# VHH binders against o26223: the designs that were tried, part 310

Target 1, 191 residues: o26223
Amino acid sequence: MKLLWTSQHIKVTVHIDGKVSKMDVLEAIKTRRSIRKYQDREVPEELIDKILDAAMCGPSAVDERPWHFIVVRNREMLEKIPEVHPYGAMVKDAPVAIIVCCDSSLEKIPGFWVQDCSIASQNILLAAHSLGLGAVWTGVYPLEDRVEGIRRLFSIPEHVIPFSVIPLGYPAENPGTRDLFDPDRIHLEKW
Below, E stands for the ipSAE of ESMFold2; O stands for the ipSAE of OpenDDE; V2 stands for 0.75 times the mean of E and O plus 0.25 times the DockQ between their complexes.

## First folded at step 21 (VHH; framework vhh_7nfr_2)

Design XD5 (at its last look DockQ between E and O 0.02; V2 from the best seeds 0.00; counts 0 for: pae E 17.1 > 2, placed apart)
Fold by ESMFold2, look of step 21:
Structure XD5 (fold): chain B 191 residues (1-191), chain A 124 residues (1-124)
Amino acid sequence: as target 1 above (191 residues)
Amino acid sequence: QVQLQESGGGLVQPGGSLRLSCAASGFKFSRYWMSWVRQAPGEGREWVSSISWKGTYTYYADSVKGRFTIARDNVKNTLYLLMDSLKSDDTAVYYCAKHIYTSKPKDQDEFDYWGQGTQVTVSS
């Protein structure tokens, strides 16, 4: 039943007519969909700052916080991402993308950086959704050709590992919500 | 623990300039939007200017736009307000204010810590 408990670190407080938390955290989690079509509309840096703030609020192994983020708005660079990232075709149509990276020099417990960067990536998706944006997580790590392609394209140093590419923008599609709860996946006391 | 200390106020002639400083301590200054707010004698507090946590975005009240410049130094943990073309209507106590959140405030009641203020007096 722990899957039903909300972390107090994710709880959002309302302070003026609901403007700070227009979307309840459970609602955000349940209604977030991968969005791959975007309006021709710029995303203000203010919103990107809020999203990255949220990304950095995630827990990490022994508080190592190994994440770094590259914000990409340059059209030429966005158009080059699909050349090295086959499932990133929609990135060329996004007004902005965020590349989530691990700085391995910050790693305190080997191997947990993947969990750490996954948490940051999911927080980006949820924060974007709560701000009226659409986003999708496209996988880079652990596929070596994608990792090296993105590293080369953005001049990422050898000790830094690109993990995911997340295009985002104001949505130009509405895929609707899904009912994915499956009681057979829940095991009480043991398998 | 959280401390905001304004300085740089004083007496100046109309058309003159002043630079206000706010030394911040006791919190991670570079994580928060910061604002200047002023209070004229017998008036309520008036928002003057806000600056984003990296300094990329700045916002100004219409009454000061084009004359005042907000800036921050995240190495020195210091907020600044450069005031040019000062008018008698700018006479006020100026307060440095920390936002409750790490984002742009939605209204002027989103401040959790204030400095003691520094007096700016514009008179001939």
Scores: ipSAE 0.000, ipTM 0.121, lowest interface PAE 17.1, mean pLDDT 85
Fold by OpenDDE, look of step 21:
Structure XD5 (fold): chain B 191 residues (1-191), chain A 124 residues (1-124)
Amino acid sequence: as target 1 above (191 residues)
Amino acid sequence: QVQLQESGGGLVQPGGSLRLSCAASGFKFSRYWMSWVRQAPGEGREWVSSISWKGTYTYYADSVKGRFTIARDNVKNTLYLLMDSLKSDDTAVYYCAKHIYTSKPKDQDEFDYWGQGTQVTVSS
């Protein structure tokens, strides 16, 4: 029985009229794309609050929750981020960026903070997408030059490690969806 | 050095029209939101209008909505305010202001640079 996967073009009707259509979690995960082009449209504070709320809902090792977030709307600072982050060129074109950081003083078990901040970062991406925003994860850690660049730029204390920079905005591109399912990556019971 | 220079103010009768201009220099004008703010005699500063850095989004105070139009020319590094149906209450010094943030201003502290202002007087 050949399951004819009818490519139903899910028309993401971006309802312009402020009613954030509720996107289910699987839809959000499957349809999320990195967005690097943004409208010159303000992102409402309420949406950022929702995104940050989502960011803090992820699990962490022994519930250590080591994450901090810097919300950047300062245009001058957004323009400077690409100077210390070579792959962050799109940040200057975003209306807002979130910098995810780890406070090492909050770590209960060393090393798990990378997983914790990754979960927070992914939740930011998913939440943004579900709210009709576009975002992209630009990695800072573990590249020392980027870590120190962001640290200096934002006067981040030594015990706090910048982990990712995530520009956000209303999308000015539509890269479409991808099917990334690969059955060859699935092993049953053993490798 | 950042410079903002307003022009186009003057004396006009009620119901008249004026066009204000603000010439910007010393920064990447096309990358910043801009606003008009006015100050009437004996009054505090009042936000009038804002425009996004690409000019796609505009915002107006209720007192000027439907009468004023904010615009920008990013090639000329110039901000405009078209004022129609002017009223006596529109009499003020009008300032061009540069945004710090990529958002509609919430307060006066969200501007880092101001022009010297141009006087608009609406009188019969």
Scores: ipSAE 0.826, ipTM 0.913, lowest interface PAE 0.5, mean pLDDT 92
ESMFold2 (binder alone), look of step 21: mean pLDDT 82; pTM 0.834

Design XD6 (at its last look DockQ between E and O 0.50; V2 from the best seeds 0.68)
Fold by ESMFold2, look of step 21:
Structure XD6 (fold): chain B 191 residues (1-191), chain A 124 residues (1-124)
Amino acid sequence: as target 1 above (191 residues)
Amino acid sequence: QVQLQESGGGLVQPGGSLRLSCAASGFKFSRYWMSWVRQAPGEGREWVSSISWKGTYTYYADSVKGRFTIARDNVKNTLYLLMDSLKSDDTAVYYCAKHIYTSKPKTGDEFDYWGQGTQVTVSS
């Protein structure tokens, strides 16, 4: 397998059929942990492209696909997010963040955009994990102060609703896996 | 007010060594990637080297690999360039530059502040 690479010194693209990462999907889901500490390593643009491609593969209500994404690499802007998001302190330590937004003009069924953007957000987390990155979902919607703060900080129009902020980077921590399966949450045939 | 002040330039013989320093103030130095960029007479600016905000990752132009070393001291807010095996082609004004983004540069638009530069002259 040969990876694509780009550089200001070498602008060459080599496309070869090769093996992609072989993390089983169930393994990815079970081993993904929220990562809040990141290396000072650059996250290549190509990995962000793959993550956003995965985000857009999610199902949506009546295929409305209401999502938009803001990719933030500006250090000053990353440093400002905690000013409007008190539980987003780790965002300032990340090399990049993705803001998941809903364009309400794309809604076809009122209110399902929340599920749609939740699916896109989870796909970002899983795709990042499969690529060797760590990420965490920090909630914005439905907390009005956070929604308005992020909207103002990133010049987001009134009809667009910021849903989540997802900082990501190569992990600088390893929280380990957890056994969260709880059979008491399973109800056969009825409650 | 962001301030970047380079020092340590001078006249040196081919094969010699020189250490450049850049004193930084007016911003949280340890949060930003930093670069050295040089400009030779009659030429545009040429990227030389970059270093990540913790100093873990360093990058070099092919023309200086193996001869130059970039480093930073986040306690003293100082960026360094150790230049060994100097050649006449290294003659230039060397600038310290602050990155906007969390990545190495890809175009010339990634820097928001520059120092005034320090002259390095290699002649025999």
Scores: ipSAE 0.622, ipTM 0.858, lowest interface PAE 2.0, mean pLDDT 90
Fold by OpenDDE, second read of step 22:
Structure XD6 (fold): chain B 191 residues (1-191), chain A 124 residues (1-124)
Amino acid sequence: as target 1 above (191 residues)
Amino acid sequence: QVQLQESGGGLVQPGGSLRLSCAASGFKFSRYWMSWVRQAPGEGREWVSSISWKGTYTYYADSVKGRFTIARDNVKNTLYLLMDSLKSDDTAVYYCAKHIYTSKPKTGDEFDYWGQGTQVTVSS
């Protein structure tokens, strides 16, 4: 005898194994969009590993590689991030976020860490996209309140600077593609 | 304070059905994955089923696939487990568990809160 479910608010679905998406680098760059809505789907650890691998493949000044990454999957912590990062509201809806940080003690030349961490952050976005995930770059540095907020929340030491918070997940939106090519921004030989 | 309270357990014959409920309070229920875990006498805890925070994704142990259905009502803050075709081996205390992460359980350490459990006994 099967028991009947009487509630209209009961959701029952069966998980089907997803395929990993692949795309070439130009496609990834051209089709990447900021994704701020996510499915309530788990992001496999293997994908995060690939993303982090990609994040560490970018160039850095004199190969200083100053970046550190905090992988956040704790729902409570994800829910708290928007409290210290007003433009990170979507983070609480993501199954995972990566916080990109700079260890200032690893700097060989001061100031280039911003570029280094930017490259790492962009690689995270591209890698995520190429793997069928959505992500968005939420800036932390150079806004002091955000930097300190994230620092306190994750007990980040003073010599380490949180740079960006990047929520990731399977996308629950499709914003489409944009053509951002502007020939007026190209100068030949001189300005 | 987080509270999870299971109900619906009881004695049932083999082939019978039960519906377990877990009433959740003290946290944003709709923001967390939830699981059922069971423990038979003299055995360790066994993961039974998990459901995503929106209820979109469900997972089952092989031992219960096709027989058990996990569901949730986020308006009522309630987790459910419909158990059909019950077997003697399903006899256990069934626990509702709150996830720490948005992930399927792997090690059993992915839970931060548990209910007191409800006894399910399958016997002729």
Scores: ipSAE 0.854, ipTM 0.924, lowest interface PAE 0.5, mean pLDDT 92
ESMFold2 (binder alone), look of step 21: mean pLDDT 82; pTM 0.836
OpenDDE, look of step 21: ipSAE 0.852; ipTM 0.926

Design XD7 (at its last look DockQ between E and O 0.49; V2 from the best seeds 0.00; counts 0 for: pae E 2.3 > 2)
Fold by ESMFold2, look of step 21:
Structure XD7 (fold): chain B 191 residues (1-191), chain A 124 residues (1-124)
Amino acid sequence: as target 1 above (191 residues)
Amino acid sequence: QVQLQESGGGLVQPGGSLRLSCAASGFTFSRYWMSWVRQAPGEGREWVSSISWKGTYTYYADSVKGRFTIARDNVKNTLYLLMDSLKSDDTAVYYCAKHIYTQKPKTKDEFDYWGQGTQVTVSS
């Protein structure tokens, strides 16, 4: 059968593994590492949807849920992010990045959005890891030059605050796990 | 300026083979997915094949799977389409297309630059 490209659709036979993750949550937390090298493999939209669903499951101050997410797959835009984010060089090598933002019009308690967006950002990292992807959180807020640079690049309105940029993809490195438990950081009953 | 220049087309008998080339310039070729798209006389454009930016992953329309092979040389900034077992249905102008996104295409709007095309004619 001949397939014709129309303005609406391209017909392709695709098989996507929709198998549910089996990784234990404590294993995910302990084994997740910042990944800065990625394969040139497509990250399916289904996986991004699962990651963003997980991001939105986080608690927020008074359930304000102030987060918005920009999914970036445009190669030219991925290459421009390092121009305004000096430690985001690996973003140009990623197949996709997620920008975590706060919409200040959704705040119910001023200032707690930082905690809210931090929770969403960490959930993105854990969900990506559980799905066989690697990611790294690159900081934007509170550095004003990065905030304004990302805002300008993605046409983000003034009441929306870009918080973090998270490049992700199938990993092309394995930095291993770390033993970071430190009993001296635990204080019983008092400092 | 981004330029894509196809070559290697021509007249071939059914069952024959051709190798198409697309010379790319004006952008960092090794950063972008690339595709071949063809247009038969009097028809719309039909996606043929795509390749990821390092060349590791390749995709084919059902109509060409097993007969065509997409490849790239990121040192020479060249995209290839090796066409074997050609048949009359393969007669078309073949275009090299540059992806905007880091994924296989869903619509024609996912390409920002196209070549001039090279004619492939499979005689009956």
Scores: ipSAE 0.549, ipTM 0.838, lowest interface PAE 2.3, mean pLDDT 90
Fold by OpenDDE, second read of step 22:
Structure XD7 (fold): chain B 191 residues (1-191), chain A 124 residues (1-124)
Amino acid sequence: as target 1 above (191 residues)
Amino acid sequence: QVQLQESGGGLVQPGGSLRLSCAASGFTFSRYWMSWVRQAPGEGREWVSSISWKGTYTYYADSVKGRFTIARDNVKNTLYLLMDSLKSDDTAVYYCAKHIYTQKPKTKDEFDYWGQGTQVTVSS
């Protein structure tokens, strides 16, 4: 990307196509961070498709696959999400957000949908990271005000439960990596 | 109310240059992708160029690539199109258009507001 300035102080930037970064699964897991700052760069549909494919590859209870995904690129809608989700302030600055939802009518066993949608959400984060994007999990469920806010905003049916809002985009920050390994959390054979 | 007002069009000779401007109001200009679209007589609307909301990323139709430059001033709420090396085929009404989505437009339906247009005529 090249930034040019005219004599009249007009900002001109030339788009340069970048390569998609890739990493293995262990690297993705270990190096993933929550990203809350994004470039004003569009996320290609191809990458979203790959992310959603990954989201649907996670296990679910008795293979119930209760998840639905709303892909949001509408700027007006992105701007409205923080109004009903106070901790989703960064969503308005992302080029795209994925809302992970559960269709309760698809549940075979009640209650496991939270785990199912969590796995899907985590897969979104990992896939995004592996593709050179940044993302963050903003929790919607189980906070009723957020659930209802997102429901109304996107006209989500009553039997469908919004679970998470995941803004994503090309990172405009680098928070670094963390070592989160804690041997004190590991118990052998018994507590 | 959203308003887009184009200016800067006119008559120019082949090889000449023009600078179009689009004054935007009624929305947070700095939050939206913007595009230029043109319509020649008897033809449909043709996408010309797009720019991201911060102005960092720009896109051009092949027909204008290397000759046209899209830019924006988010402080002035103004979109620009610098047109160099103009050709007769560039003759059209040029429209400023507001994006619905945070992406390069895929279709002509991805705009929710249009200006009235400004006439550009390239003729010897």
Scores: ipSAE 0.890, ipTM 0.944, lowest interface PAE 0.4, mean pLDDT 93
ESMFold2 (binder alone), look of step 21: mean pLDDT 83; pTM 0.845
OpenDDE, look of step 21: ipSAE 0.882; ipTM 0.941

Design XD8 (at its last fold request DockQ between E and O 0.75; V2 from the best seeds 0.76)
Fold by ESMFold2, fold request of step 23:
Structure XD8 (fold): chain B 191 residues (1-191), chain A 124 residues (1-124)
Amino acid sequence: as target 1 above (191 residues)
Amino acid sequence: QVQLQESGGGLVQPGGSLRLSCAASGFKFSRYWMSWVRQAPGEGREWVSSISWKGTYTYYASSVKGRFTIARDNVKNTLYLLMDSLKSDDTAVYYCAKHIYTSKPKTQDEFDYWGQGTQVTVSS
């Protein structure tokens, strides 16, 4: 095995005895599917670290970076999420979940935190997919009952807003790729 | 109330076999990782083996790998440890332990409930 350097910020491991396939970014975007069934396999902390690093690479309004993340591996807590988040029922079946939150004290432009946390959430999904994991975004904000339920369950302070809950794990399903390109949604120069 | 009750311990000669059982109640057994942990006289607790909540993934301490097999029956809510090729240094009280987290344990603080233990004695 030969370790190759392409720049001081990029490190790529190349296995000389065989090809190591890295997922192209467009392939990752096109092939990522919501995964709601997971193996009982442990997700290593190293992979969660890489996913959260990717989450924080997202742009934000005026570089405000309002996001905070809660990593949940406690089985009892994972089992309780559906009590306050009924469309998050699959969270109890995952080995880990990430709660994406906004710290409103970090906002520089009011209300843009939703876009900021959406970008971080999508980066979590793509990074998980690139690492061989499956994930799904389950919505919390702007549904007040879900926001309050998750805040209570995880002792989240009032100035911090839970945005999404993202269960993840090694996939136990393969829903396949979809072709969703619709040229009628593309408008040249004007509507 | 969570209860873990071990059984199947006893006196056995070196090279012999035993099967330990742990009957679980008071929690959703099939949702949790489970472990066996042992304690020899005058020693601290030693992790022996762990199993994931569906039973798909099993892990063993190097001292027992190849000789011990962990298994679970999620219908009967029972955890098992099949011990083969027993040696004198396997002599210990064996505890069934319930995991808090969805992972292989790093410390004994990652277990919230323990059984009372069953004695295994390997002596010729």
Scores: ipSAE 0.669, ipTM 0.876, lowest interface PAE 1.7, mean pLDDT 90
Fold by OpenDDE, second read of step 22:
Structure XD8 (fold): chain B 191 residues (1-191), chain A 124 residues (1-124)
Amino acid sequence: as target 1 above (191 residues)
Amino acid sequence: QVQLQESGGGLVQPGGSLRLSCAASGFKFSRYWMSWVRQAPGEGREWVSSISWKGTYTYYASSVKGRFTIARDNVKNTLYLLMDSLKSDDTAVYYCAKHIYTSKPKTQDEFDYWGQGTQVTVSS
């Protein structure tokens, strides 16, 4: 399956496309971690399509569905994203990134777009994880410098607000799972 | 300015071997996928092989699979194509090409820079 030929100066590895991983929704939620290291492996378009499909399946206020998605595979653009997004350093190491945006002209009720785009972003993370990919949510909104930086970089119209940048790739790290359950955060009937 | 310069082409007998090199400059070579593309006389350009930016993943056209090996040295900014068991049908100008995207190319438009090419002639 994997053939490796190495010399002192030349690295050659031959790979055959692997199977897609699957997991149930609870497993995906519980085991998902932010992944910031990626293999130099291509992410198939089919997986991106599935991820985007999932991103659009979330609820939105009065079904306004204000989200847009920019899929970035251009290597030069991926390399530029960290220049305007300091906490997005890992983006340049990913084979692909999705920029989640809000089209304000699609808002039916002002302000709920943040929740809508958050749901879409989370669905991207979960879908990616369930498909054997790693991803991380890098926040753009509400930081004005990041918003404007991404806007300029991708020529995003003024009425469209970049919300998050989500790099994706096959994981090159395994941070393990965490138990984040905190019963002290649960209140019964009253605070 | 981006530059790609192929070398290593020549005349070889059927069954022979050649090693092509592509010297890259003017960009962060280690950050881009690279490909070899060839063009036989009177024919269109044919994708030959691709390699990921770290060199971990390689892809080959069915016509060269098992005979050709793509490799890279990111320290030397050099792409290689090791060609074994050469056939007459391998006669072509071989081009080094830089990827726009971090994926196996689907079309010729996914390359933004090309070398001048090196001639490979397989003949008895």
Scores: ipSAE 0.869, ipTM 0.933, lowest interface PAE 0.5, mean pLDDT 93
ESMFold2, look of step 21: ipSAE 0.637; ipTM 0.866
ESMFold2 (binder alone), look of step 21: mean pLDDT 83; pTM 0.842
OpenDDE, look of step 21: ipSAE 0.862; ipTM 0.930
ESMFold2, fold request of step 23: ipSAE 0.628, 0.604; ipTM 0.863, 0.850
ESMFold2 (binder alone), fold request of step 23: mean pLDDT 83, 84, 83; pTM 0.845, 0.850, 0.848
OpenDDE, fold request of step 23: ipSAE 0.863, 0.865, 0.865; ipTM 0.932, 0.933, 0.934

Design YD1 (at its last look DockQ between E and O 0.75; V2 from the best seeds 0.00; counts 0 for: pae E 3.3 > 2)
Fold by ESMFold2, look of step 21:
Structure YD1 (fold): chain B 191 residues (1-191), chain A 124 residues (1-124)
Amino acid sequence: as target 1 above (191 residues)
Amino acid sequence: QVQLQESGGGLVQPGGSLRLSCAASGFTFSEKWMSWVRQAPGEGREWVSGISWSGGWTDYADSVKGRFTIARDNVKNTLYLLMDSLKSDDTAVYYCAKHKYSAFPKTQDEFDIWGQGTQVTVSS
């Protein structure tokens, strides 16, 4: 007879649009879609806090945690982002955007901040999705014209590098789920 | 070949109007910020006006605010400067310039492509 060891984990239940929602992690990963149309509805501060908490749970090179986040709700500023970012038109229609940044003074291993901030950005997308929100990653780094444009727009200091702009809100579209598994991309033991 | 070609300069009397054009080729004009910069005889270059890729965000030097209008046509790959109420102080060679960054410039080093310029002379 075996002794079975069980650990209980505390999950915070969040009401999304009047509903209690729990989402399995594999379900969240498989069903998340880029959402570019949003309802005219504010995103509560509490949900942004949960999303940013999740963003900071990602691993980083030697635990350097180089990320900083700018939460943008000001309409004037949201409307200017597309002028810096030609493919960021949906940002002006979002109730809120998160700018993921690297503070280079926190780097311990040069260059790994890109992976670190990519992980934080993906966690934002997954957390938003699990909370009933839609989001999309709009690329800033490594495009130098966008990097400098965003830096100047938000008065970001020279040693801080804007990495991505992530508009989010309650979805006003449903693009559906995709089946993207491709076994030809899998290599066993060698290329 | 990357090229900026200005045109529309000439001699004009004080209080007159003029339209400058800049034809762009060899890069994706519709994704880039652009400026007009001028140089009076014996002077350094002076930033005149800048415009975002879409045309939705413009800015002007104090010396030309209210008199000049920057515009662009992303179908024709052309930048414009509409100059009204011209003064003798506006006499200069006017250059079309492509920004390195999606921002209004802080220094001349923030332009990576320059045209050859077009002369504007306001008569006295």
Scores: ipSAE 0.392, ipTM 0.757, lowest interface PAE 3.3, mean pLDDT 91
Fold by OpenDDE, look of step 21:
Structure YD1 (fold): chain B 191 residues (1-191), chain A 124 residues (1-124)
Amino acid sequence: as target 1 above (191 residues)
Amino acid sequence: QVQLQESGGGLVQPGGSLRLSCAASGFTFSEKWMSWVRQAPGEGREWVSGISWSGGWTDYADSVKGRFTIARDNVKNTLYLLMDSLKSDDTAVYYCAKHKYSAFPKTQDEFDIWGQGTQVTVSS
């Protein structure tokens, strides 16, 4: 059965009336793109709360939930992030950024925190998209220059590890959707 | 091979000016913070100036503030130090150094690559 994925132009009808059309989970996953251009528009705190709620709903190893989140709205700080992250230029244009961190003191099993924080970060991206926002994952860990740069910039304790910086805003670009399905990456029963 | 190579040092009279250059190779220069560090005869190494990868963030030691200017050309993989109003106390070997972190250094251990240095002598 050749699933003819018809490229239906999902018209993201940005309803002007602020009612973010609820995306189903598969739609959110499939249509999410990295957004690096943002409108000159503030993101309501309510939306950030929803995004953070989603971020904390992901599974973690033995339910350790090692994540912390720094919500950054200060313009000066947003402008400084690109100085410590060479691929974070878009952060200065975002109205808000979330820094995902790991508190190592919360780890129950060493090393799984990377997975935990990755899940949290992905949930932030999906939630943002579902709410009509654009976001991008800018990697911090495991690059020590970025980790320490972000640490010092935000006075993050030594036992807390910056993992990712995620700028968010109303999108000012539409990169379109991608079909990333690759059947060659699927192996049945054995390699 | 990872390398930093300083140039532009020399003898200059007090009040004179020099321009130091540091050519970087073997790493992605445009992504790294850089500094100038100097060592005067019989003294320890002293941090002089630092610059972010983009050049948008700079800082200076108090001893050189207002007289020295750090700059970089990421296309040319070159770090610069413009030194104006030179004083006898500026006499030192000047080193180019790559930061380990995207931050101004707290200690000398936060540099992972050093040049060989260039001699600057300020004398009448």
Scores: ipSAE 0.862, ipTM 0.933, lowest interface PAE 0.5, mean pLDDT 93
ESMFold2 (binder alone), look of step 21: mean pLDDT 83; pTM 0.848

